# Miniprotein binders against f4hyd7r31to219: the designs that were tried, part 20

Target 1, 189 residues: f4hyd7r31to219
Amino acid sequence: DKIRLSAKRDAKEDEGEELPTELNTINSAGGFLVVSPDKLSVKYTNTNLHGHDVGVVQANKPAPIKCLTYYFEIFVKDSGIKGQIAIGFTKESFKMRRQPGWEVNSCGYHGDDGYLYRGQGKGEPFGPKFTKDDAVGGGINYASQEFFFTKNGTIVGKIPKDIRGHLFPTVAVHSQNEEVLVNFGKKKF
Short names: E, the ipSAE of ESMFold2; O, the ipSAE of OpenDDE; V2, 0.75 times the mean of E and O plus 0.25 times the DockQ between their complexes.

## First folded at step 8 (miniprotein)

Design y8
Fold by ESMFold2-Fast, scan of step 8:
Formats: C-alpha cells, sequence, structure tokens
Structure y8 (fold): chain B 189 residues (1-189), chain A 107 residues (1-107)
C-alpha cells in the first residue's frame, strides 16, 4: 500500500545529486515561523496577528530529478486553531506569501478542507482532511508526470504535474500553534 | 556489440567535451541552451541503442545526463521566453524518463 521510494536511494548513490535534507530558513517569509534547531520542525507563531499571514517554508534543495519518483512526508504534531496546514511543491521563484497551490508555480494539498490547490487561486475537492497525528506525504512520479499525495501511507490522489522545471518540497502553517515535523527520508516513511 | 560500445563511449566523450567547451567559451544563454539540448539528444539516441543491446545500467546513466542537460536548457528557455526551446527541452525530458523507467524495469 505504500508508494515506491526508489528516488532517494537512486539520487544518493548516482552521481551525488544533492537531496533535500532540511527546511530553508534563510529565505523563509515573515516572522510567523519558529523552525527547530535541526530544521525539520516548523511552528506558526505570529506576534503581529493580521489574519492573512501565512508561514511558508521550502526545503533547502529541490526534489531530485535523476530518479523515477520523489517523496517526502510531514507529521502533524499540532493542528493549531484552524488546522490550515498544507504540503506540496513550488518553484524557487514562488513568493511564499500564500500556501502552496494558491498561486501559479505551486501545488498543495490542504488539511483544513482536504482540497487540492493548483495555482488558480482556489481549491478543488480532492481527499480527506488531515489533522494532529496524521502523516501526510507529497510526491512526484516523473515517468507519468504526476503529483501524488498520501495520508498515513495510502495514496489519496494523483494529478497531472502542470509545472515544469525544478520543484521544492514546501510546507505551510497558517494558524496559531500549528506545528509539523518534516521527513525527507532520513527516518523510515 | 563491441564496436557499438566503443562508438557509444566515443560519442559520450565528444558530448562531454562540447559541454565543457561551452563553459570555457562563455556562450550566451541561448547558445548554451542549444548546445545542452543537442548533447541531451545525443545521449538519448545512444541510450536507445544501448537498450536494444540490454545494457540497462548505461541506459540509466545516459538518461540522467540527458535529464540534467534538458532541465538546464528548460530553465534558460523559460527565463528568455523561448517557448519553442522550452517545448523541445520538455520533450527530451519526457522521452528520457520513459526510457529510464524501461531501463529500471529491465535491470
Amino acid sequence: as target 1 above (189 residues)
Amino acid sequence: SEELRRRVEEILREAEELVRRAEELGLSPAEEARLALDAARAYLELAERLAEQGDYRRVIRLTYEAIELAYAALEIAEETGDEELALEAWRIIREAYRLMERAYRES
């Protein structure tokens, strides 16, 4: 029932392609995020509560391309007040002002509604909602050119990958106390 | 078979030299993208011939090279607004992944 995870092994041993290992704190938007010292956990903490501030963070490297499949996961430690957690992929140029999938060059699966966002400023029904203690994954199948998403080890849906070029694993938190732990493959999925 | 293997290695060497010379010569972005796609196409043509010979390990390595070069060309094409070049790069990427999938399945 689990997806293929060959992408991580292929990239590691084949020509030393650099893999996502942690969250990129240098280019993270705003003061709404507290990232753990190991850069694998992010919590929404906004002292200037404006209601529209989104905490978005990309991985430190793009998803590897010298592989058939790429996959990463988040574990929802705390769903906060509204459960507005998102997982997905964005291009490097993504402004990180909105959750993944809201604007062009991004795709995201959102926990509060279970909807998929494909860069059109609105979501479409997709899968179940996700919340505290759920493990949620995002992946790329390069052969079929599809994004796919998982919840607790089961694929919830697949869609065409309409974004060309390098893509960064991306996570977002948007309400007080939302906290996720990111797994880029160092721990077993 | 042995003759084909020697020819493949010679063409790979030539493609790698072309890429290295591009770096040395300081080509324009358009020239760099064009050269990268030409090299990627050459790698894919070699990979297809090697697949007919059952050398799937080399096929996988060649598809990695083609994909890296085509992605580089795609980025340049998108930055310069050259949609025809972007489409050509994308076709090479799609073809390389299909061949890579076949090679993984057979290897």
Scores: ipSAE 0.683, ipTM 0.801, lowest interface PAE 1.0, mean pLDDT 81

Design z1
Fold by ESMFold2-Fast, scan of step 8:
Parts: structure tokens; sequence; C-alpha cells
Structure z1 (fold): chain B 189 residues (1-189), chain A 104 residues (1-104)
């Protein structure tokens, strides 16, 4: 079942809401993350690797709420040494110390195991692993109150959205040379 | 001071209640217009209901946090009820919005 999603199809109808357009550089961990000048890609470049050093970055705006569906995508340019890339959603108050899904008020689909994490400190089998050259998406269906995730244009799974309030598109990189490009809908999905 | 924090939480709870009342009125009007088949206005009113209800939810959750920190159990209960009611309005508004898009 292949879904062709367009940011414009279910996007808001009026001018009262700003959409995510780029990554938020203010909260990025300076020493081991490099965000591109256009703020649409992030690379892990830590020279003094430790097991707990995870790079997490949120979009500059929350997912819009005046629409039925929201969706954003990453392209895995480089899977690095461990392939520990994650995509998902977090609240603004989320502590950016762990990949999305490890802590309460977050949800994330992880590339190294293909598991879904929803704030319980553990993952559950969900979809395929993802790696270099894969396009992976995260979405919200507000009417059904579900998160959904995609790989290369097909839905891999859906789960109940049990987090209230505004949610920020979130991406994580966790090992040397992991690099992703982010698409918030300016380019067709 | 705990007294000033508590006063702030009481102000937030009142602000949340006003936003929640607005959200409820928008949702009720949207339901009325849906019975008339005016789905374009239903969509716009559900946008307003959702915006007001999200505001109420966030304000109520902040009031709850302060009330719990200061130990005011009565205010914490009130703030929690406001947050739950806002969340119910949000879910109902999205279901109505989906119906309006489907019918038109």
Amino acid sequence: as target 1 above (189 residues)
Amino acid sequence: SPEELLRRAEELAEEARRALDEARRYLEEAERLAEQGDYRRVIRLTYEAIERAYEALEIAEEALRIAEETGDRELAREAEELALEAWRIIREAYRLMERAYRES
C-alpha cells in the first residue's frame, strides 16, 4: 500500500499558522552536531566518542494543528558506523539527551532495529530497519489520533498518539558520520 | 514566593477556563452548521475551537504544575479537569473537521 503524501494536500487553509521549515539550531548540541547552512541537514561529527553522546534536533516550529494530517521526511545520506538514526515527535519540554521515544512525551522510529519507542525506555518490533539511501517519514493523523511512519513511500506502521499538546518533528543521530537530510514539504515527498 | 506562585496558578486556571469556554462555543456552533450542511464554515469554526482548546490545555497544564508544586490540591484538581476537558474538545473538533472534509 503506497501513500503519496503532499504537505499541501492536508495543510492548513488559512494564514494563521506557521509550518516547520528548518531545523532549530538554538537547541543543537554544539560540539558533536553540524547543521548545514540551509538548516535542512544534520551530521554527527563527535571526535571524542562516548556511548551516551546522542545528537537530537527539533524542527523550528511544531507540527501544525489546523489540518487533518501532518507529515515530514528524512533522507539517510550516511548511516555512519552504527546506523542509530531515529525520526519522530517530541514535546518542546523534552530533554534532548536521548533519541525520540526513550523518554515520556516522545515517540520515535529507530533505524538500527526497526523498532518503535514510545516513552517506556524500551522498543517494540514495528517495521523494517532503515539505512543509507532510505527515505523515512513521520506523520500525525489528528482525526484518528495516531502517529504513522513510512519507509520509501509506504506506511510501515501506525500507533495511538498518547501525547497531548504541540509536538515538534524530531531527528536524532548517534554515531560517527551519521547524516540525514530533512524535508518539511518544500520538495514533493 | 509560594503565595505569588499560587496567585499566578489561580490566574492561569481562570485564563484556561475562559479559553475553554470559547472553544466550547466554537465547537457547538460548528455542530449546528454541520446539521445545515455548511461544511466550509464548519472547517473554519473547528480551526478556532482547536486553537482555543490547545491554548486552554497548555495554560491548564502550567496551572496544574504550579498547584502541585505549591501543594494546593483543590486547584490542582480544578486545573486537571480543565486540561482533560480541553483534550476532549480537541478530539471532538478533529472528528467533526474530518466529517466536514469528507462531506464536501
Scores: ipSAE 0.697, ipTM 0.864, lowest interface PAE 1.0, mean pLDDT 83

Design z2
Fold by ESMFold2-Fast, scan of step 8:
Structure z2 (fold): chain B 189 residues (1-189), chain A 104 residues (1-104)
Amino acid sequence: as target 1 above (189 residues)
Amino acid sequence: SPEELLRRAEELAEEARRALDEARRYLEEAERLAEQGDYRRVIRLTYEAIERAYEALEIAEEALKIAEETGDKELAQEAEELALEAWEIIREAYRLMERAYRES
């Protein structure tokens, strides 16, 4: 009972299920972002055209299903000129030119407004804005069938998980100099 | 052809039903072992139930997509019912897994 439930869960998952470990460079938006050599950092690179030029990247594996809870974090190294950073979950078939939550089969918490986006093209008030030096998390509680999001270790909100099937941790950057570090659990949260 | 797609969707619905039946068997065995207090085996069986139920869900959703494209309302209804049954098994398996972790 003294062990963290997440640590015990991760040990069991490591035996039977592949975990997200890095960003998927193959499916990243072309020309709009650069992924670091360790595949754990992303920076927005397209400074000339703004609007639909969203830099979106998924994890290399879906969130594991042989566990009670899945969780990952981003650290906002630089919020860029507009702070249009998003964290969330998408199905594999998600279009890699839209922030998570804008298209169907996606959910995202957005830093510039603090809004939640649920595949309807418009957000709803949800939590605080997040910016440079914030640690922001996205999670799935499978027992309750809820998405949850965190800011600096505190849950900011929970919503029903209304997307069926495998889901990929997803990060988006959308303005000059936005830079995010991703933690899939190799470092303590 | 639409006729070939319809046959494929019918095959997928049957495959989803088989995976769903396997998921149910794993969940039923997990419930029996929970009554015996064997929570380690309960956790492993809920893993198997969830894996098969997710497989059934994916196959059922592919059958549903084809049925909707071909306009076969009866097959679409069958595929959606299979997807809903898979979803119910997933939810029950996770509740049992949560109980097993708490009591283990």
Scores: ipSAE 0.688, ipTM 0.868, lowest interface PAE 1.1, mean pLDDT 83

## First folded at step 9 (miniprotein)

Design r1 (at its last look DockQ between E and O 0.79; V2 from the best seeds 0.80)
Fold by OpenDDE base, look of step 9:
Structure r1 (fold): chain B 189 residues (1-189), chain A 80 residues (1-80)
Amino acid sequence: as target 1 above (189 residues)
Amino acid sequence: SPAEQARKALDEAKSYLEQAKELAEKGDYRRVIRLTYEAIERAYEAFEIAEETGDEELALEAWRIIREAYRLMERAYRES
């Protein structure tokens, strides 16, 4: 509640920044995922044949910096075959065939194991797993320089934000029929 | 040059941050918040250019200004 209220306060003080509003369909792993026409959902449509066949998509804009807190959510509509859904933050140069947190200068909270990934091949225990009908959020607290993640409106954890510069809200799907909806603040969290 | 642009942006960011500190002492928190936004924007510009040019010293200084501006912004929001 307090974080959703803070994020709603800060998101109204648009001091002329272009906010994340939709998924970037230009820079996406178009071979593995389909983005909806409204650019607010993503589905993994191919068979996962390789560990690098990740469907990654970023927001169209980076997280705003003229605020204390940024926050976005996904809703897991379908967990697919494996539920290998991830939410996180990445730089613009992030490889569109990796889970957020598998590469340097990225982080991700992953649904299949509930682990946090921070640019290393090993995740760390972080929060609960998430699956179908879960709402999962990712946020930045700029005052504390932390990432935080939520499940169903509850904070599951925080980590230091060691990544500098502009960061993009990032979502990944990795197995057949995984489907998520994204909320960049147009809907009430 | 990119290096001159980064230095200019950093100097502007420092100026906005100092003005924000002076206004915080006067209790004008609404103007403090606005000036911290300007400081952060200019310091991010300096930081991104410094990262591109490999000016590690300028990048570190810009990031220090960013962190200080956010702490001042948080104070202003708490005291407003």
Scores: ipSAE 0.852, ipTM 0.953, lowest interface PAE 0.5, mean pLDDT 91
Fold by ESMFold2, look of step 9:
Structure r1 (fold): chain B 189 residues (1-189), chain A 80 residues (1-80)
Amino acid sequence: as target 1 above (189 residues)
Amino acid sequence: SPAEQARKALDEAKSYLEQAKELAEKGDYRRVIRLTYEAIERAYEAFEIAEETGDEELALEAWRIIREAYRLMERAYRES
């Protein structure tokens, strides 16, 4: 069913929406991460002396809304010292030094504990931890108004989407040497 | 004004959605899908203005239209 929905979305790409294609290097947390020249990978480069030193980066465009579903993936190349990698969705105004899900305008699935964070107190048990060599996906089902996440091609959980408005695919790295590759759909999932 | 712009966008979204419902009764699901795209786009415009201006009631109205449009779009894809 996911393949069928993806094919229908591809047929609708020409409805005038620009799609996420790369990481946004203009508004990224430049002091804590390095984005690759092709803008499809990010690495945390500093020592993590404070919990607010998060390297957060959004896609260059919000998830399209003229479609039933949206989906993107990361690949964990290096889980670093603490494995605090996150995948999620944030509003454009999200604070770029915070993990996705720490604020009410965001949602994040975190690799170090497998919890979901959505600004509702502490994180909630949600899915498996993820680490080096895992492919992890995040998606929006607009008809059901849910976020869903995958690990290595398998849906690991769904939660109500309580965030309204345009949402940006978002990735975070948070400890020395954490590194992810991002796939916005140019490569086969 | 922002309030006038938001209300115009919301009214257009409602009109697109109503037209889409009429076409769904006639089985023209390709046009239903295109009209739900327009309804969603205009409702998102209204929603964004309402959020910036703190108009919670308009924001809720826009979001109800968005949800209804997505439900109709899903049905149209299933029937196409």
Scores: ipSAE 0.745, ipTM 0.906, lowest interface PAE 0.8, mean pLDDT 85
ESMFold2 (binder alone), look of step 9: mean pLDDT 90; pTM 0.895

Design r2 (at its last look DockQ between E and O 0.91; V2 from the best seeds 0.82)
Fold by OpenDDE base, look of step 9:
Structure r2 (fold): chain B 189 residues (1-189), chain A 80 residues (1-80)
Amino acid sequence: as target 1 above (189 residues)
Amino acid sequence: SPAEQARKALDEAKSYLEQAKELAEKGDYRRVIRLTYEAIERAYEALEIAEETGDEELALEAWRIIREAYQLMERARRES
């Protein structure tokens, strides 16, 4: 509750900074994912043949910096075959065929194992798994320089924000029929 | 040059942060918050250029300003 209220306050105090509002379809690696016409949902449509056939998508804008807290959520509409859904933050230069956290200068909370990834191919225990009908959030606390993640409105963990510069809200899908809805604050969290 | 632009942006960020500190001592927390936004924006500009040019010293200094600005912003929001 307090974090969602803080994020809503900060988003109103925006002194002309462009907020994340939709998914960036321009940089979406073709073939593995379909972004909806409203640019607020993503679905993995293909068969995952290789570990690098990741459907990853960023927001159209980076997380705002003229605030104390940024926050966004996904809703897992379908966990697909494997539930290999991830939420996190990545730089603009992030590779569009990787899970957030598999590459340097990225982090991600993954649904299939509940692990946190932060620039290494090995995750660490972090929170619960998440699947169909779960709401999962990712946020930045700039005052403490931390990433935080939520499941169904509860904070599951925090980590130091060691990544510098602008960061994009990032979502990934990796197995057939995985589908998530994204909420950048247009809907009540 | 990019290096000159980064240094200019860093100097502006420092100036805004110092002005914000002075206004915090006066209790003008609304102006403190605005000046911290300006300091952060300019320090991010300096940081980006420094990362592109490989100027790690400038990048570290810009990142210090960013952290101090957020701490001051948080203080100002608590006192307002």
Scores: ipSAE 0.813, ipTM 0.939, lowest interface PAE 0.5, mean pLDDT 91
Fold by ESMFold2, look of step 9:
Structure r2 (fold): chain B 189 residues (1-189), chain A 80 residues (1-80)
Amino acid sequence: as target 1 above (189 residues)
Amino acid sequence: SPAEQARKALDEAKSYLEQAKELAEKGDYRRVIRLTYEAIERAYEALEIAEETGDEELALEAWRIIREAYQLMERARRES
């Protein structure tokens, strides 16, 4: 609805805060994923040898804080063999090779079960599963201090944001051939 | 030291927030929004240092400023 316009207005009024524009290839889990040349898509390239071999990648910048709302989307191009795709937010120090939400100081909405994970071991029922051809969004409402997620433009749930400090938009792929495209706002949502 | 840096950032955040509250009473909402940005940025700096050093009291002070600043920003956006 107003997510794109709100983000643009806030960024214009600030002008000095750097925004996420692409995936960070320097500190990503490079052994288990390939990031496209334009740094806007990621594909899982390995077999699950050890069960914790997650292809996780953060945006190049944290979500801006000089705004009321932040939002980004992924598009599931290929759900692979297990559909273990995730979208979420993580601290800069997040342990690569883990799904967002498996560790403390992270949060993730997972496609294969529709659960939300927020560092408490097991997932919580949260929203629908998502798979190939779905557009899935993740956002922060700073006024209410909540994370919210969408599927195909519809909010599927909101949860309290118990994590303080700067947070990076984060995506993960975890089984063979899983592939997502990321939209940080360059395209209309 | 980190503790001195965090306290300085927190004090500046408090000052920006108080100035923003005064301007909100006068209806100058464009300047309110700018000042809440400054308050949030300085409070986030204090918060990050506090979390790294384990100073939960300072972290909670910074977090209260952040939450108040966002609530004031939301009001200012609505009014302007």
Scores: ipSAE 0.766, ipTM 0.915, lowest interface PAE 0.7, mean pLDDT 85
ESMFold2 (binder alone), look of step 9: mean pLDDT 90; pTM 0.901

Design r3 (at its last look DockQ between E and O 0.58; V2 from the best seeds 0.75)
Fold by OpenDDE base, look of step 9:
Structure r3 (fold): chain B 189 residues (1-189), chain A 80 residues (1-80)
Amino acid sequence: as target 1 above (189 residues)
Amino acid sequence: SPAEQARKALDEAKSYLEQAKELAEKGDYRRVIRLTYEAIERAYEAFEIAEETGDEELALEAWDIIREAYQLMERARRES
């Protein structure tokens, strides 16, 4: 609650900074994911599951910097076959076919194991798993230089933000029929 | 040049941060917050250019300004 309220306050105090509002379809890896016409949902549609066939998508804009806290959420509409859904933050140059946190200068909280990934191929225990009907959030606290993640409105963990510069809200799907809705603050959190 | 642009942006960021510190002593927290936004924006510009040009020293200096500006912003928001 307090974080959602803070993020909503900060997003109103934003004097002319462009906020994340929709998914960036231009840089989306064609063939693994389908982004909805409203650019607020993503579905993994491919049947061929190779370890690098990740459907990853970024927001159209980086997280705002003229605030103390940024926050966005996903809602897991379908966990698909494996529930390999991830939420996190990545640089603009992030490779479109990786889970957030598998590459340097990225982080991600993953639903299948509940692990945090932060630039290494090995995750660390972090929070609960998440699946269908879960709301999962990712945020930045700029004052403390931390990432934080939430499940169903509860903070599950925080980590140091060792990544510098602009960061994009990032969502990934990896198994057939995984579908998530994204909320960049237009809907009530 | 990109290097000149980065240095200019850094100098502007420092100036905004200093003005914000002076206004914080006067209790004008609304103006402090606005000046911290300007400082952060200019310091991020300096930082991104410095990262692109490989100027590690300028990138570190810009990032220090960013950290100080967020700390001042947080203080101003608590005291307002």
Scores: ipSAE 0.856, ipTM 0.953, lowest interface PAE 0.5, mean pLDDT 91
Fold by ESMFold2, look of step 9:
Structure r3 (fold): chain B 189 residues (1-189), chain A 80 residues (1-80)
Amino acid sequence: as target 1 above (189 residues)
Amino acid sequence: SPAEQARKALDEAKSYLEQAKELAEKGDYRRVIRLTYEAIERAYEAFEIAEETGDEELALEAWDIIREAYQLMERARRES
């Protein structure tokens, strides 16, 4: 019986689902950010702010789909001069110089205004602002097809997930000295 | 061809989902969960191809399967 279970796991592993474990430094770096050597933190390095100079980075893998929920967190180590940190989800082809939620096929919860952006122009009132020393989470509820977000362990809001297909956990920094640490589940939430 | 691959993946997803529904009627929720994972994976493959080829009708079919599979998976996990 254990042999059969082991063989079944081996067969499953041939089609196994790879999970997000780190930030993608190959295709996500936009020249406006530096990712740490362990690929679990990111800092904005630009001193001039424009609407196309966002430091956006995706996880190395999309959120898994063989589950009912997916969740990851960021910790705001430094809110920088404008606090324009975001957490969200994006399609693989998302423009890496724009905030998540500013373009179609993306969703983002933004720290400076507490708004939710979902590719429809203006943001919408959603949750509290978040800043230095806050832990902020983003997740997908697949059964209800919703995105949900947390601040310091409590759910601040849920919205319909209008984006179909594979989605990448995404973080963004957008003003001088903004820095976040990302937790893909290796450490307890 | 991409269209043939998408159709094949969608048909497999439908088959897995139907098998899962039959097992749910028998109360075999462990196997339901495994079959819904397979249905979801195949439906996502079909959806991705449909998205790349601009086949919105197939994309909608795939996404309907995905939603239904997640609903069944949620029930099966609650019952198991």
Scores: ipSAE 0.749, ipTM 0.902, lowest interface PAE 0.8, mean pLDDT 85
ESMFold2 (binder alone), look of step 9: mean pLDDT 90; pTM 0.897

Design r4 (at its last look DockQ between E and O 0.61; V2 from the best seeds 0.77)
Fold by ESMFold2, look of step 10:
Structure r4 (fold): chain B 189 residues (1-189), chain A 80 residues (1-80)
Amino acid sequence: as target 1 above (189 residues)
Amino acid sequence: SPAEQARKALDEAKSYLEQAKELAEKGDYRRVIRLTMEAIERAYEALEIAEETGDEELALEAWRIIREAYRLMERARRES
């Protein structure tokens, strides 16, 4: 009986949120980006022909909201030619081929200058630069409504989260050979 | 309609939050945490509909509930 089975499933419904577990490869940036088979790393493989040819990838799910804090990390395996790696958060509708923080409703901490980008066209001084062999984290503190970022386990800055709604963990690579590994929490931080 | 769905979600969020506040007065912080999670989820649903329909008044109301629920959850986790 289908009704009984449906009722039994509803009574034992998994009410937990679906969590980010991997990079979303469906809308990835085409021919200048490669995502690994396990969907936990990304490499920029093409020559940068225009400043808007960014290899940006969102997680497969938004950050959970039924919690006080969310956090994920990247590890910079290769800083490439220009070191233009970024970590941040974006709305589901974020435009492909743009760095997190270049558009409204997004933010990004960028490795080549250490700046924070918040949808205002240009970045602002924020934290240290980060490069090869650095572990860099991004998080949301829901109680204070802040984004925070870390470098090698140390908080390097916090900013007000002045965007509402669900946000996706986001990583970007932007010059030849930039490569990052992503840890959505399956491995100990 | 979307407007009815958003109002229903917001009303449920308010109800969960008020129940959480009552339980906080009684010191039942584990139930407070559970109820604030429900309030947040329903208020996010209302917020998303409000933003899609351009109802900024409802969006602001939902956002206030969300912020208050997170603050209450934080206090409850500190006390649990």
Scores: ipSAE 0.799, ipTM 0.922, lowest interface PAE 0.6, mean pLDDT 85
Fold by OpenDDE base, look of step 10:
Structure r4 (fold): chain B 189 residues (1-189), chain A 80 residues (1-80)
Amino acid sequence: as target 1 above (189 residues)
Amino acid sequence: SPAEQARKALDEAKSYLEQAKELAEKGDYRRVIRLTMEAIERAYEALEIAEETGDEELALEAWRIIREAYRLMERARRES
């Protein structure tokens, strides 16, 4: 509740900054994921043949910086075969075939293990696993310089935000039939 | 040049931050919030160029300003 209220307060004071509103389909890894026509859902449609066949997608805009808190959510509609769904933040130059947090200058909370990844190649214990019918959020607290993640409206953890520059809300799917809906704030969290 | 642009943006960010500090002492928290937003925007511009050019010193200074501006913005929002 307090985070959702803070994010709503901050979004009103963001005079003139473009917010994330939809998924960026321009740089979508063609062949592994399908973004819906409304650009608010993503599905992994192929068989995962290789560990690098990640369907990753960024928001169309970076997280706003003229605020104290940014937040977005995904809803896991289908966990697919493995539930290898990730939510996080990445730079614009992020590789479109990696889970967020597998590369330097990225972070991600992963559903299959509940680990946090932040560019070190190994996940660390962080929060619960998440699967079908879970709402999972990712946010930035700029005042404390932290990333935070949520599951079903509860904060599961925080980490230092060591990444500089503009960061894009990022979602990844990695196994067949994984499907997530994204909420950039148009719906009540 | 990109380097000149980054330095200019950094100097603007510093100026906005100092103005914001002065207004915070006067209790004008609305203007503090606005000026901290401007400081953040200019410092992000400086940071991005510095990262692209490999000017680590400028990048560190821009990042310092960003962090200070957010702390001041948070204070102003709590006191408003």
Scores: ipSAE 0.850, ipTM 0.951, lowest interface PAE 0.5, mean pLDDT 91
ESMFold2, look of step 9: ipSAE 0.791; ipTM 0.924
ESMFold2 (binder alone), look of step 9: mean pLDDT 90; pTM 0.901
OpenDDE base, look of step 9: ipSAE 0.848; ipTM 0.950
ESMFold2 (binder alone), look of step 10: mean pLDDT 90; pTM 0.908

Design r8 (at its last look DockQ between E and O 0.02; V2 from the best seeds 0.00; counts 0 for: pae O 4.5 > 1.5, placed apart)
Fold by ESMFold2, look of step 9:
Structure r8 (fold): chain B 189 residues (1-189), chain A 94 residues (1-94)
Amino acid sequence: as target 1 above (189 residues)
Amino acid sequence: SPEELLRKAEELAEQARKALDEAKSYLELAKEGDYIRLTYEAIERAYEALEIAEEALRIAEETGDRELAREAEELALEAWRIIREAYRLMERAR
């Protein structure tokens, strides 16, 4: 996809700006997820916690702003029992027991319904559902001030980016055995 | 104390204004010179101004100082305008 390739070229490190490279394990929802030793995959734990307990994790750095586009991908290794996997962007102070997009100042594309959530109390029809063996991407186009998302290399939708500050790439797992691998650009998109 | 918070918010608003002035300067220079580097400097300083202004706004709202809150909000909006103009300039310079 030309947009994926363009986003990859624009996502290279700007001089003096650090890029996301791994998942942040310091403030992750440790009771609801396990992050791999290389910090590039996450799996929902097999506990019978309250249904609002989301395994959410941010990248170790915010998306760079000294570029025209930013982009990262997840690969759904296991869609678990409910397929409630999400990819999106959140502010640093995001509540780590919530799906991206359930709170203001966040957005998320969710696999179980294909909806976009952007802090408005409900999801909006947006793209296809995604599940096991899908590669799903999330990106920021700073020139147009839009978030965009992909499934298997194809853009599935774009929305206005009304969130103005630094944003962290964010992934979530929410039902037993959900597992994703995260690609911050170390692997070819 | 509420008084200490108010003084902090006033200091942050002044810091945001100074960052805004620098961002504006970078943006004007970018129109005349090295568009890539100077535009990214404008973006970086405007993001800093935005974050400082939003912190000032949060504190001003907590203390109930409506005049300072309006000032901080105006600074944040101006920072955002600079950010959008800088990205437009970056897109044109490509």
Scores: ipSAE 0.578, ipTM 0.827, lowest interface PAE 1.5, mean pLDDT 84
Fold by OpenDDE base, look of step 9:
Structure r8 (fold): chain B 189 residues (1-189), chain A 94 residues (1-94)
Amino acid sequence: as target 1 above (189 residues)
Amino acid sequence: SPEELLRKAEELAEQARKALDEAKSYLELAKEGDYIRLTYEAIERAYEALEIAEEALRIAEETGDRELAREAEELALEAWRIIREAYRLMERAR
């Protein structure tokens, strides 16, 4: 709350912008992932048969824009078979069963290669790989108009925010037993 | 009483100073490790200091204490400096 309040003061008054608080279960790729009852964790339960059998889930709300910085984290509880976990930002219209960054108007930092994806299926070298017991964050700096990502509290890289409009915090799992916890700011980062 | 208001404003100014010192400490630690968490803690503490300083300023203005008003304004300005520096740190971290 205070972090978000702080980020909002250099922006206009707290005009009641709703914050991401939980995972959106309605638009989840329900065939590949299970969202926990608390809507704060996701697990890939099936076998990955195809490259588009991605378990992707968005937050229930977009990232607030009436702030200087938005940030959320995942904690990798299980890296599963391949550790093909991704964190990023996507539009509301983002196609299910895709990794964030594979589609235009999305970005994602991927754990298996440590690459950044930003609208094409080819990643760019970006940061370290991440796996079990890593905390990985994704953020928007509205002052600099950048996306940034973190690993274990340290910023690993930034990219220009070339995507306009409201963006949803997005998490993806892609291989069996991948499990992540999501922190939308209910816990201290 | 005016004296009670002045005492309260002095207490608030001291609380704002403490919050600013904490914010500065977190910001320096954040710079050493590029820790975004510590940067956020710095921002939180700096905003806390700002809120407290603004309240101290209001009381000082109501009581006509120009010295305390100046101090509260300086604290508020310093809080804003830290907030802006923290965001710039987040901008520079690669």
Scores: ipSAE 0.046, ipTM 0.312, lowest interface PAE 4.5, mean pLDDT 84
ESMFold2 (binder alone), look of step 9: mean pLDDT 80; pTM 0.764

